# Ledger of designs, part 14: VH-VL binders against Prefoldin subunit 4 (PFD4)

Target 1, 129 residues: Prefoldin subunit 4 (PFD4), of Arabidopsis thaliana (Mouse-ear cress) (q9m4b5)
Amino acid sequence: MQQQGSKSGSEMEVTWEDQQNINIFSRLNNRVHDLDDDIKSAKEKCENLEDAGNELILADEEMVRFQIGEVFAHVPRDDVETKIEEMKEATCKSLEKLEQEKESIVTQMAALKKVLYAKFKDSINLEED

## First folded at step 20 (VH-VL)

Design z2 (from y5 with heavy chain W31Y, light chain K92R)
Fold by ESMFold2, fold request of step 21:
Structure z2 (fold): chain C 129 residues (1-129), chain A 120 residues (1-120), chain B 106 residues (1-106)
Amino acid sequence: as target 1 above (129 residues)
Amino acid sequence: QVQLVQSGAEVKKPGSSVKVSCKASGGKFSYYVMHWVRQAPGQGLEWMGYIIPMWGRAKYNEKFKGRVTITADESTSTAYMELSSLRSEDTAVYYCARESGDAYGAFDYWGQGTLVTVSS
Amino acid sequence: EIVLTQSPATLSLSPGERATLSCRASSSVNYMHWYQQKPGQAPRPLIYDASNRATGIPARFSGSGSGTDFTLTISSLEPEDFAVYYCQQYSRWPPTFGQGTKVEIK
């Protein structure tokens, strides 16, 4: 968040409530950036799991090599399919929660923008670079 | 320097249970599938089951269904095999064996074996 | 499940002789493994994936074969080679072992 003075700003007093709203906006903006990173990671993980599941279908072998941590194991195919499905479900739920939180925060930020711009037009900047 | 060290010999009565431990060192315990294999006196090797410690998932030879339970404790790098409702034919040496990460289903490290004797 | 049948059951030979051990699978397998076991000891990894020597295994041990027919060969027996040898597969669930071939001194 940028804050700059203007002719109107020199005659405007920032109240305690105004300062709290500015602080809240800043914290929410930081949280959105953290959420964007987390959402990107979750999407990449979901794509990787879908790719792994599709590659498993193409392999068409009863036993498959599957990476556990940094080591490969020789695992029955149906057990790997079950594990991939479990991981996909967990990732999908996590992604949904992250996206819901981001939507809520963006809505709150929009409301704060409306209030702060209505009072401080030109004397503050709440926009991203 | 991978090493598998098993618990000591046991003498058990029919109908009881036994729990054999296998402590791993020198590797990343949770990344490797751990198998259990037994050998009755003068007999060959018989696969009992395995556990994937990172998944907490065990799978068993149907011959032992309902009598064998395999677990793992990642914090102590230890796998366990429990065999219940013991019979005299369960007298055997019980081995833990680590699945190789570099082969297709070979066991690259074995514990020293635990003799379990079941007698009345 | 895959049944592994080893032959012969017992192989009586002298040091310096060539030993040939057979393992036949009841249906095709892609990966055969071999272990050596001496009395009172755990099985020792010998050959994995049909033809690769495990760490520390001397060159006189070799493995070959594919499909249903696999062979372990000891080119020139040493005194420490008299033991029981097992084949093992995990190409299909569940893992299974052959019944063993005892290599003994004549």
Scores: ipSAE 0.547, ipTM 0.831, lowest interface PAE 1.5, mean pLDDT 89
Fold by OpenDDE, fold request of step 21:
Order: structure tokens, then C-alpha cells, then sequence
Structure z2 (fold): chain C 129 residues (1-129), chain A 120 residues (1-120), chain B 106 residues (1-106)
């Protein structure tokens, strides 16, 4: 009768703090996904504005058809160029902020991962597939 | 239906300034370029300038040598034209006119006009 | 700037007659517009882009032309058509108007 020693797997007790860290990690992870989408959109917008600017530079027309809100307007080229540049600058700044926020969050997530993995080891998986 | 309603007639002395308002209704004010055109008594139409409300950008006829200021308040859907250093020759009916979004460079809606009389 | 010259300055006609108004640009323009103005009223859009009637404009009004020469035609004048007509361009900076043609009753 081989007494199979019941390896009492010491069920690691999850503390309130542990749960908070997990929750924070989850929130941050969701935010990163949102930021990824926003960053992608901002990059695309920046590229589009750059292309539009380049197209205007090549254009020889004094007046340009440009969409203002939901309406097309006939606007002097120089005004449109200025506006595109302003928009590009604003978009670029926004993009930079988004990237910085993402970097900050990723750093925070990394710190949380260290703490959580140190405690829970293989019993927790914080990696995205 | 789009309507442009302008402020009432003004009588001004030479050297003074006048500010005419144009309130738009029935459309997206911010998206349309608003122009100002004047007409002296018995004369033709003269373009003065425009404002792009959404951009807050205005451009003017150089003939007015910086005497004209065009502004827009998006919150009230109102465009303004201020003319300074008034002269007798500035006596005219002043019109706001919306630039069409469909016919490029055309003015599809006009205000009723504001008579500005400059007299000593 | 583009100078628009309208001719004739005055056109005296009777109801039922055909009116032909000319607008000549000092340089080629891509778009020409026409306006009607009655006494004491603001200008009213008449023709867009040389040939397209504005909303509510009767079929007796027609426009044609390209480049530097444009024409407004009223096939049969009605009493309400006696007014001043202006051509306008905004293909080039700045926007400009013709000096106007007055259509009056003979």
C-alpha cells in the first residue's frame, strides 16, 4: 500500500493588494490596446496630411477645393497649406503624447508583472497571446 | 432653409468705425465660408473679404488696406464685418454672402443687406 | 485680378423678347456664376458654373461659355426679369464681379 503523499499544494492566498495589482494591470492592458488604436489612427492621419501637403505643393492652382468639416470649399492654396501644416503639427504632437502615455503604461505594467510573477510564478499568466 | 440676417442700417461719421453682423440659420455655420460684399448706391458689387469660421481665418481685398476686419462667432453662428476709418465713399449696402459647398466660388445665400451711410 | 466686362451696359427689351448678356474675363476662368438683382433686394443666384441653373430659376434662363467668354440668355423675357445681372468669378484670387447689365423695359 504505497501511501501516495498528498502533495498539499500550498494554495497561495491572494491578498487584497494582489487583487488590486491584477486589476490595475488589467486596466492598463486595456488602455494600451486603446492607445494602440489611437496611435495607429494618428499615424495614418499624419501620413494623410503629409501627402495632402505634398500634393498641394505640386499643384499650380491658386484656388483649391478643400473639405471643411462636411463641406467642400473653394479656398486659396496658401490658406489650405497653412491649415494642413497646422493640422499636421497638432496631429504629430498628439501622436507623441499618445506614444509617451503608452510607454509609461508599458513601464508600469512591467513593474506589476515583476511583482505578480514573483508571488504567483506559473499560477498566473499576464502575457498576451 | 438657410437664412442670413444682418444687423440694421447704420449712420456713421467720417473716421469712425462700423461693425455689421450677419447671423446664419438653417445650416452648419462653421463649415461654410462667409463673404462680405458691398454695393455703393447705383454701383456694382465689390468683394471685401471672407472668413472661414471653423478655422478662424479671414482674408481681405487689398483695396481696403487693412481697414476691414472679418470675424466669426461659431457659438452664435454670426459673422461680423468691421470697417474702420470710414469715408464718404464707404456709403454702401453691405452684404454677407455664403459660399456654396456645391458650386465652387459661388455665393448661394445672401443677407438682406445693411445700409451704412457715412456723412459729416 | 480678373476683370469681368459685361456687355451691353443696358439692354432695353420688351416682354417676350430674347435677352443675351455677355461677360468677358480678362483671363481664363474655370467657373463663372450669374446673379440677378432687383431694385432694393440682395443679389440672387441665377446660374452656377456657367450653365447650371440655381434652385427655383425658370428654364427660360440659360448660361453658356468657357475660358474667357460667357453668356447668359433669357429666352423670353417676363416682367419679373427686368433687373440687373452680374457675372462673378472665383477661379482666381480675388473674387470679382462684372459691372452688371441692366435689363430694362423698352
Amino acid sequence: as target 1 above (129 residues)
Amino acid sequence: QVQLVQSGAEVKKPGSSVKVSCKASGGKFSYYVMHWVRQAPGQGLEWMGYIIPMWGRAKYNEKFKGRVTITADESTSTAYMELSSLRSEDTAVYYCARESGDAYGAFDYWGQGTLVTVSS
Amino acid sequence: EIVLTQSPATLSLSPGERATLSCRASSSVNYMHWYQQKPGQAPRPLIYDASNRATGIPARFSGSGSGTDFTLTISSLEPEDFAVYYCQQYSRWPPTFGQGTKVEIK
Scores: ipSAE 0.722, ipTM 0.888, lowest interface PAE 0.6, mean pLDDT 94
Fold by OpenDDE, last read:
Structure z2 (fold): chain C 129 residues (1-129), chain A 120 residues (1-120), chain B 106 residues (1-106)
Amino acid sequence: as target 1 above (129 residues)
Amino acid sequence: QVQLVQSGAEVKKPGSSVKVSCKASGGKFSYYVMHWVRQAPGQGLEWMGYIIPMWGRAKYNEKFKGRVTITADESTSTAYMELSSLRSEDTAVYYCARESGDAYGAFDYWGQGTLVTVSS
Amino acid sequence: EIVLTQSPATLSLSPGERATLSCRASSSVNYMHWYQQKPGQAPRPLIYDASNRATGIPARFSGSGSGTDFTLTISSLEPEDFAVYYCQQYSRWPPTFGQGTKVEIK
């Protein structure tokens, strides 16, 4: 958020409400960035779980080495398969929620942009480079 | 130092249930598979089942036909083994044993054992 | 399930003698472990993965074998070695133990 102070003489008075809107926008914008990171991470995790599941299917071993927390365990394949599926489902659900939140925030940001640009026009830049 | 401490000896009547506890210390309880093994007097070792505490998933020896329930409380680092519909043949020392994270399928730490006597 | 058969059932020897214990699996296994159990005590790990001594286990204990045939050897028996020894597999579901070999003093 760069305030380009164009020197044109009509110093538009920034109201308290305007400042609040700007602050809200900034907060939302930051949240979107956080969400982007979280979404990326969740997607990666989902992909990894999918790959792991596929690999497990291909291995055709009765017992598999699987990491539980920080420890490797020797676990029956069927238990690992079930766990991977559970993890995948949970991760995907989480991802959906993150995406929904982002969409909601983006919508709110768009509304704020309209209000702020209507007042400040070229004196405010709410666009990310 | 990893230690597994089990609950004390039990005397039970046939048809009743017993619940044995195994408290772990000195490691990340949640990460290690906890097994239960029993030993009848003068007999060998018999695997009963295990639990993966972090997953809350247990698996059992089919021999017990659903009489065994293994649970874990991560907050207290304690595993439990409940055996229902007790029979005289269930008289044994019951052990919790931690599966090794280094040796595949090995049990690296054992509880001291809990004697369960089933008598009329 | 994999059946583990240990032999002999009882081994009577004197201190200083060599003990050789056998464990045969009904099918090939990738990992075999050995445990020692003394009277009134819980089993303790002795050998991991057929040949690796557990922590604190003396050098007189050794393991060998692969596939279906595994051997535990005590090169020179000490008084504290008289116990029951169990082999165990978890290469296949479910984990199983041998019936045990009792090493007793002659």
Scores: ipSAE 0.728, ipTM 0.894, lowest interface PAE 0.6, mean pLDDT 94
Fold by OpenDDE, last read:
Structure z2 (fold): chain C 129 residues (1-129), chain A 120 residues (1-120), chain B 106 residues (1-106)
Amino acid sequence: as target 1 above (129 residues)
Amino acid sequence: QVQLVQSGAEVKKPGSSVKVSCKASGGKFSYYVMHWVRQAPGQGLEWMGYIIPMWGRAKYNEKFKGRVTITADESTSTAYMELSSLRSEDTAVYYCARESGDAYGAFDYWGQGTLVTVSS
Amino acid sequence: EIVLTQSPATLSLSPGERATLSCRASSSVNYMHWYQQKPGQAPRPLIYDASNRATGIPARFSGSGSGTDFTLTISSLEPEDFAVYYCQQYSRWPPTFGQGTKVEIK
């Protein structure tokens, strides 16, 4: 009669702190997803502005048709170039900030993962599929 | 209907400055380039400069470079033209004119004009 | 800058007559615009892009031309048509006006 030792699965008690860490991780994870979208959008915008600038340089026209809000106007090329450059700079700066924020959040998430995995081991999965 | 209403007539001394206003109604002020054109008595039309309100960017006729400043207040839909170091030859009717969004390079709406008289 | 030269300087005609006004550019322009100005009034748009009448402009007004030569035609002058007419370009920097043609009653 081999007594199969009942592996009493020690039900790890989830503390309030544990729950808070899980909640924080979830919030941060959601924020990262939002940031990914924002970063993608900002990158695309930056690229589009760069392309627009390049096209404008190649056109070699004094006056260009340019959309201002919802209206088209004839605008001197140099004014448009300046505007595009300003927009590009602003967009790129914004992009940098977004990337920095993401990096910070990812670092925080990594720290939380260490803590949570140390306690819960295989009973918790914090990895994205 | 779009309307441009300008400030009243001004009498100025030589060396002084004048600031003329142009209030727009009936459209999206920020999207349209606003130009300033003057006309001396019995003379033709002379382009002075423009502003792109949405960009806050102005450009000027080189003839007036250093003396003219064009600004815009989007909150009040008002464009301004300031001319400094006034001379007798600056006596003229000053017009604001909106650049058309449909006919490029044309001015589709005009203010009623502001007479500026520079006299000793 | 593009210099616009209008001719004649003065055109004296009677009501019912045809008026032909010329505007010549020093260099080729894509489009030309025309304005009418009456004494004591601001200019008003008349013709856009060489040939398109502005809103509210009677059919007796027409425009034509391309490149450097443009024409404004009034098929039959009405009393209210006696005014100064200006051509204007903004195809090249800076915007410029012609010196004007005065249409006066004979």
Scores: ipSAE 0.718, ipTM 0.886, lowest interface PAE 0.6, mean pLDDT 94
Fold by ESMFold2, last read:
Structure z2 (fold): chain C 129 residues (1-129), chain A 120 residues (1-120), chain B 106 residues (1-106)
Amino acid sequence: as target 1 above (129 residues)
Amino acid sequence: QVQLVQSGAEVKKPGSSVKVSCKASGGKFSYYVMHWVRQAPGQGLEWMGYIIPMWGRAKYNEKFKGRVTITADESTSTAYMELSSLRSEDTAVYYCARESGDAYGAFDYWGQGTLVTVSS
Amino acid sequence: EIVLTQSPATLSLSPGERATLSCRASSSVNYMHWYQQKPGQAPRPLIYDASNRATGIPARFSGSGSGTDFTLTISSLEPEDFAVYYCQQYSRWPPTFGQGTKVEIK
């Protein structure tokens, strides 16, 4: 038998390289969402630490009741002030690193979007709802 | 339930060091300040220092200067007190004592005590 | 630091009698704690925050006081109550103990 009708189908195919790029984009997108959660938590922690430090400035007492995990302890005010500043510094450094990682990943995702949209056009959707 | 179990008795020579351990069970070790208190034979209680395990921060009674080092290992729920440059006056029973989270500075659990004897 | 002075140093009484132990602080403290210690044993928590009985402590033990003057009362001494009693504060750094009151049989 001989075929007389037109051949149908897409000459657009997903190569191994294309599949790797799609997989990388998916992993990066998931990482961005995880980073957003981490950044939000770090910002809240920094805000809470600033509030705690301000309350200590107003306190006249030598000893403060400070929560450690789920338990309260009696701690000298000076040690609590020092600890709060240490925690603020650590949180700010962690937040800076998280934001830098997010910026790097968003840049990588933008580059992948350009490549994948150039090849697949409307047959792929890489956008958030 | 909460228990504090200390290491066994030690006999030491003057000038040496001793390290006493205190293993906690039945609670969240890192959340509680752990204090060390000693008692020479026939005498009262003398506070030595404490550690906040979650912070890794210790503070000491000035009477001991740099002779006391208090540490904690969160993975084994164990606090340690090391006393260096031992003198005969350091002969005492050494206790670990956990600071209560529900009181204002009380010690709610005590270890059984570790006798350290310093003699020639 | 806050010095805690206990009185009397020794209290000689018979079973059934009332024991009154005093602890005076060199400056005001908000909270006083009490411990019982028998020979060869670790201190046992009795009273925390001036007036609260620790878990398992019989009702014959009570604490009271404020400021610089605190009292431990044993309403009717039992044979197991003959021991040394210490007061302790940590309202101010560092924690300090009183020198002890020995409650002994007459």
Scores: ipSAE 0.536, ipTM 0.827, lowest interface PAE 1.6, mean pLDDT 89

Design z2 (from y5 with heavy chain W31Y, light chain K92R)
Fold by ESMFold2, last read:
Structure z2 (fold): chain C 129 residues (1-129), chain A 120 residues (1-120), chain B 106 residues (1-106)
Amino acid sequence: as target 1 above (129 residues)
Amino acid sequence: QVQLVQSGAEVKKPGSSVKVSCKASGGKFSYYVMHWVRQAPGQGLEWMGYIIPMWGRAKYNEKFKGRVTITADESTSTAYMELSSLRSEDTAVYYCARESGDAYGAFDYWGQGTLVTVSS
Amino acid sequence: EIVLTQSPATLSLSPGERATLSCRASSSVNYMHWYQQKPGQAPRPLIYDASNRATGIPARFSGSGSGTDFTLTISSLEPEDFAVYYCQQYSRWPPTFGQGTKVEIK
């Protein structure tokens, strides 16, 4: 979010309420950027976990060497499979929450755009780049 | 310096339960699988089960499933083994043993052992 | 479950003699480990992965073998070597131990 400047005519002013709406929009836009990063990371993590699960299915070994923190352990395959599925489920729930929050924020930003463009139409730019 | 220190000897009646503790120091407790192994007087070593403290996941020897519960408390770096419905045949020294991160399935550090005596 | 059978059950020898201890697995084992246990003490690691001496273990201890047949050798027995020796595997779940070989003074 940015203001392009004052109107060339005489009738338009930025009120306290207008400044608060602009501030709110800016904070929401920053949150959307953070959410986009978090969503991208969660999707990548989900893909990596799916790949790990597929590699485990293709392996013939009863026991796998799996890293726990900084130490490797000799772990039964079924325990590793269970752990991977738990991590996938947790990531899926986290992703769902992030997408729901983003959807809510985008809706709120759209409402603010409508109000601010209705008043400042050619004097304000709420679009990125 | 890695050290595993177990709780003291116990005398129990048949049908009761015992809970043995194993406090670890000198390493990252949560990163290591902790095993429990027992030894009846004059007999060999018998594996009972393990816990992965970071996952809160335990797995047991089929012989003991239903009677043994293995837990861990990461905040105190302590593993526990509880054996229920004690029988005279459960008289043994109980060891905790840490799984090596460097050797494939070996136990590199052992507690001093806890003698549990079950007598009528 | 992999059964480990140690032989002999008892090995009676004098200090200075060579001890040869055997461990046979019921099916192929990728990694075999050996422990020493003295009366009143916890087991002590000796050999990891068939042939690799654990930290602080004297060179007179050596291990060999693969598949189903594994051997622990003590080249020249010292008085402190009279103990019970166990082999152990965790190549397959669950971990199992041999029944032990007692090395005693003749």
Scores: ipSAE 0.543, ipTM 0.829, lowest interface PAE 1.5, mean pLDDT 89
Fold by ESMFold2, fold request of step 21:
Structure z2 (fold): chain C 129 residues (1-129), chain A 120 residues (1-120), chain B 106 residues (1-106)
Amino acid sequence: as target 1 above (129 residues)
Amino acid sequence: QVQLVQSGAEVKKPGSSVKVSCKASGGKFSYYVMHWVRQAPGQGLEWMGYIIPMWGRAKYNEKFKGRVTITADESTSTAYMELSSLRSEDTAVYYCARESGDAYGAFDYWGQGTLVTVSS
Amino acid sequence: EIVLTQSPATLSLSPGERATLSCRASSSVNYMHWYQQKPGQAPRPLIYDASNRATGIPARFSGSGSGTDFTLTISSLEPEDFAVYYCQQYSRWPPTFGQGTKVEIK
């Protein structure tokens, strides 16, 4: 995150509200970058779980040797299938929440951009480098 | 080193329930499947069910017709087995047994056993 | 479920003799495990996966077999070997045990 040209015009009034809006924008921008990392990780997890489930269906074993933490266990195939599906569902829910939060934050940032650019124009830069 | 310590002996009346605990130490409790096995006096070993503590998932021997409930508490590294609607033939020593991570379905560590006596 | 039938039910032998214990499965299993149990004690692992000795088990104990027929052999009995021996499988759901072979002093 790089913020150039911030809040500095001596020819312009900078109110408490303006300072709050600039600070809020900076915090939201940082959060969007954190969310992007979390979303990428969740998508990778979902892909890995999908691959694992497909491999299990193709293998056609009744009992499978499945890693739990750092230890292998001898587990019925249908229990492993159920566990993988649970993990996929949980990851999907987490992704939905992360993406909803990102949408909300991007909307808030767009609103703040309109207010701050309308008042300060080329005196500030709220765009990413 | 790995150790499984079970709760003490119990005397119960027919129709009641018993809950036996099994506390694990010296290992990563949540990573290992924990089995329960019982042995009636002078008899062989009978598998009752297991739990996968990390998954919170248990499976049972159908012979018990839903009378067995196996749970685990990861925070205390303790597994529990509850047997309800007790009958005199449920008099047995009850063992917890840890599934080996190195073998295909073997039990590498056993608790000391808990005698449950069902009598009027 | 897989029924494990152990034979003989009782094996009466003297120290120094060879003990041969059999375990027959009702259908083919990939892995057989063996345990020793003395009175008042929990079962003790002996053999994993048909032939692999568990940690700390003396070389006089060996396991063999595949399919439906498995054998535990004690090459030369020592006084501490007089006990009950159980076979166990979990190649198929659910885990099952044999009924045991008692090895006793003649």
Scores: ipSAE 0.555, ipTM 0.835, lowest interface PAE 1.4, mean pLDDT 89

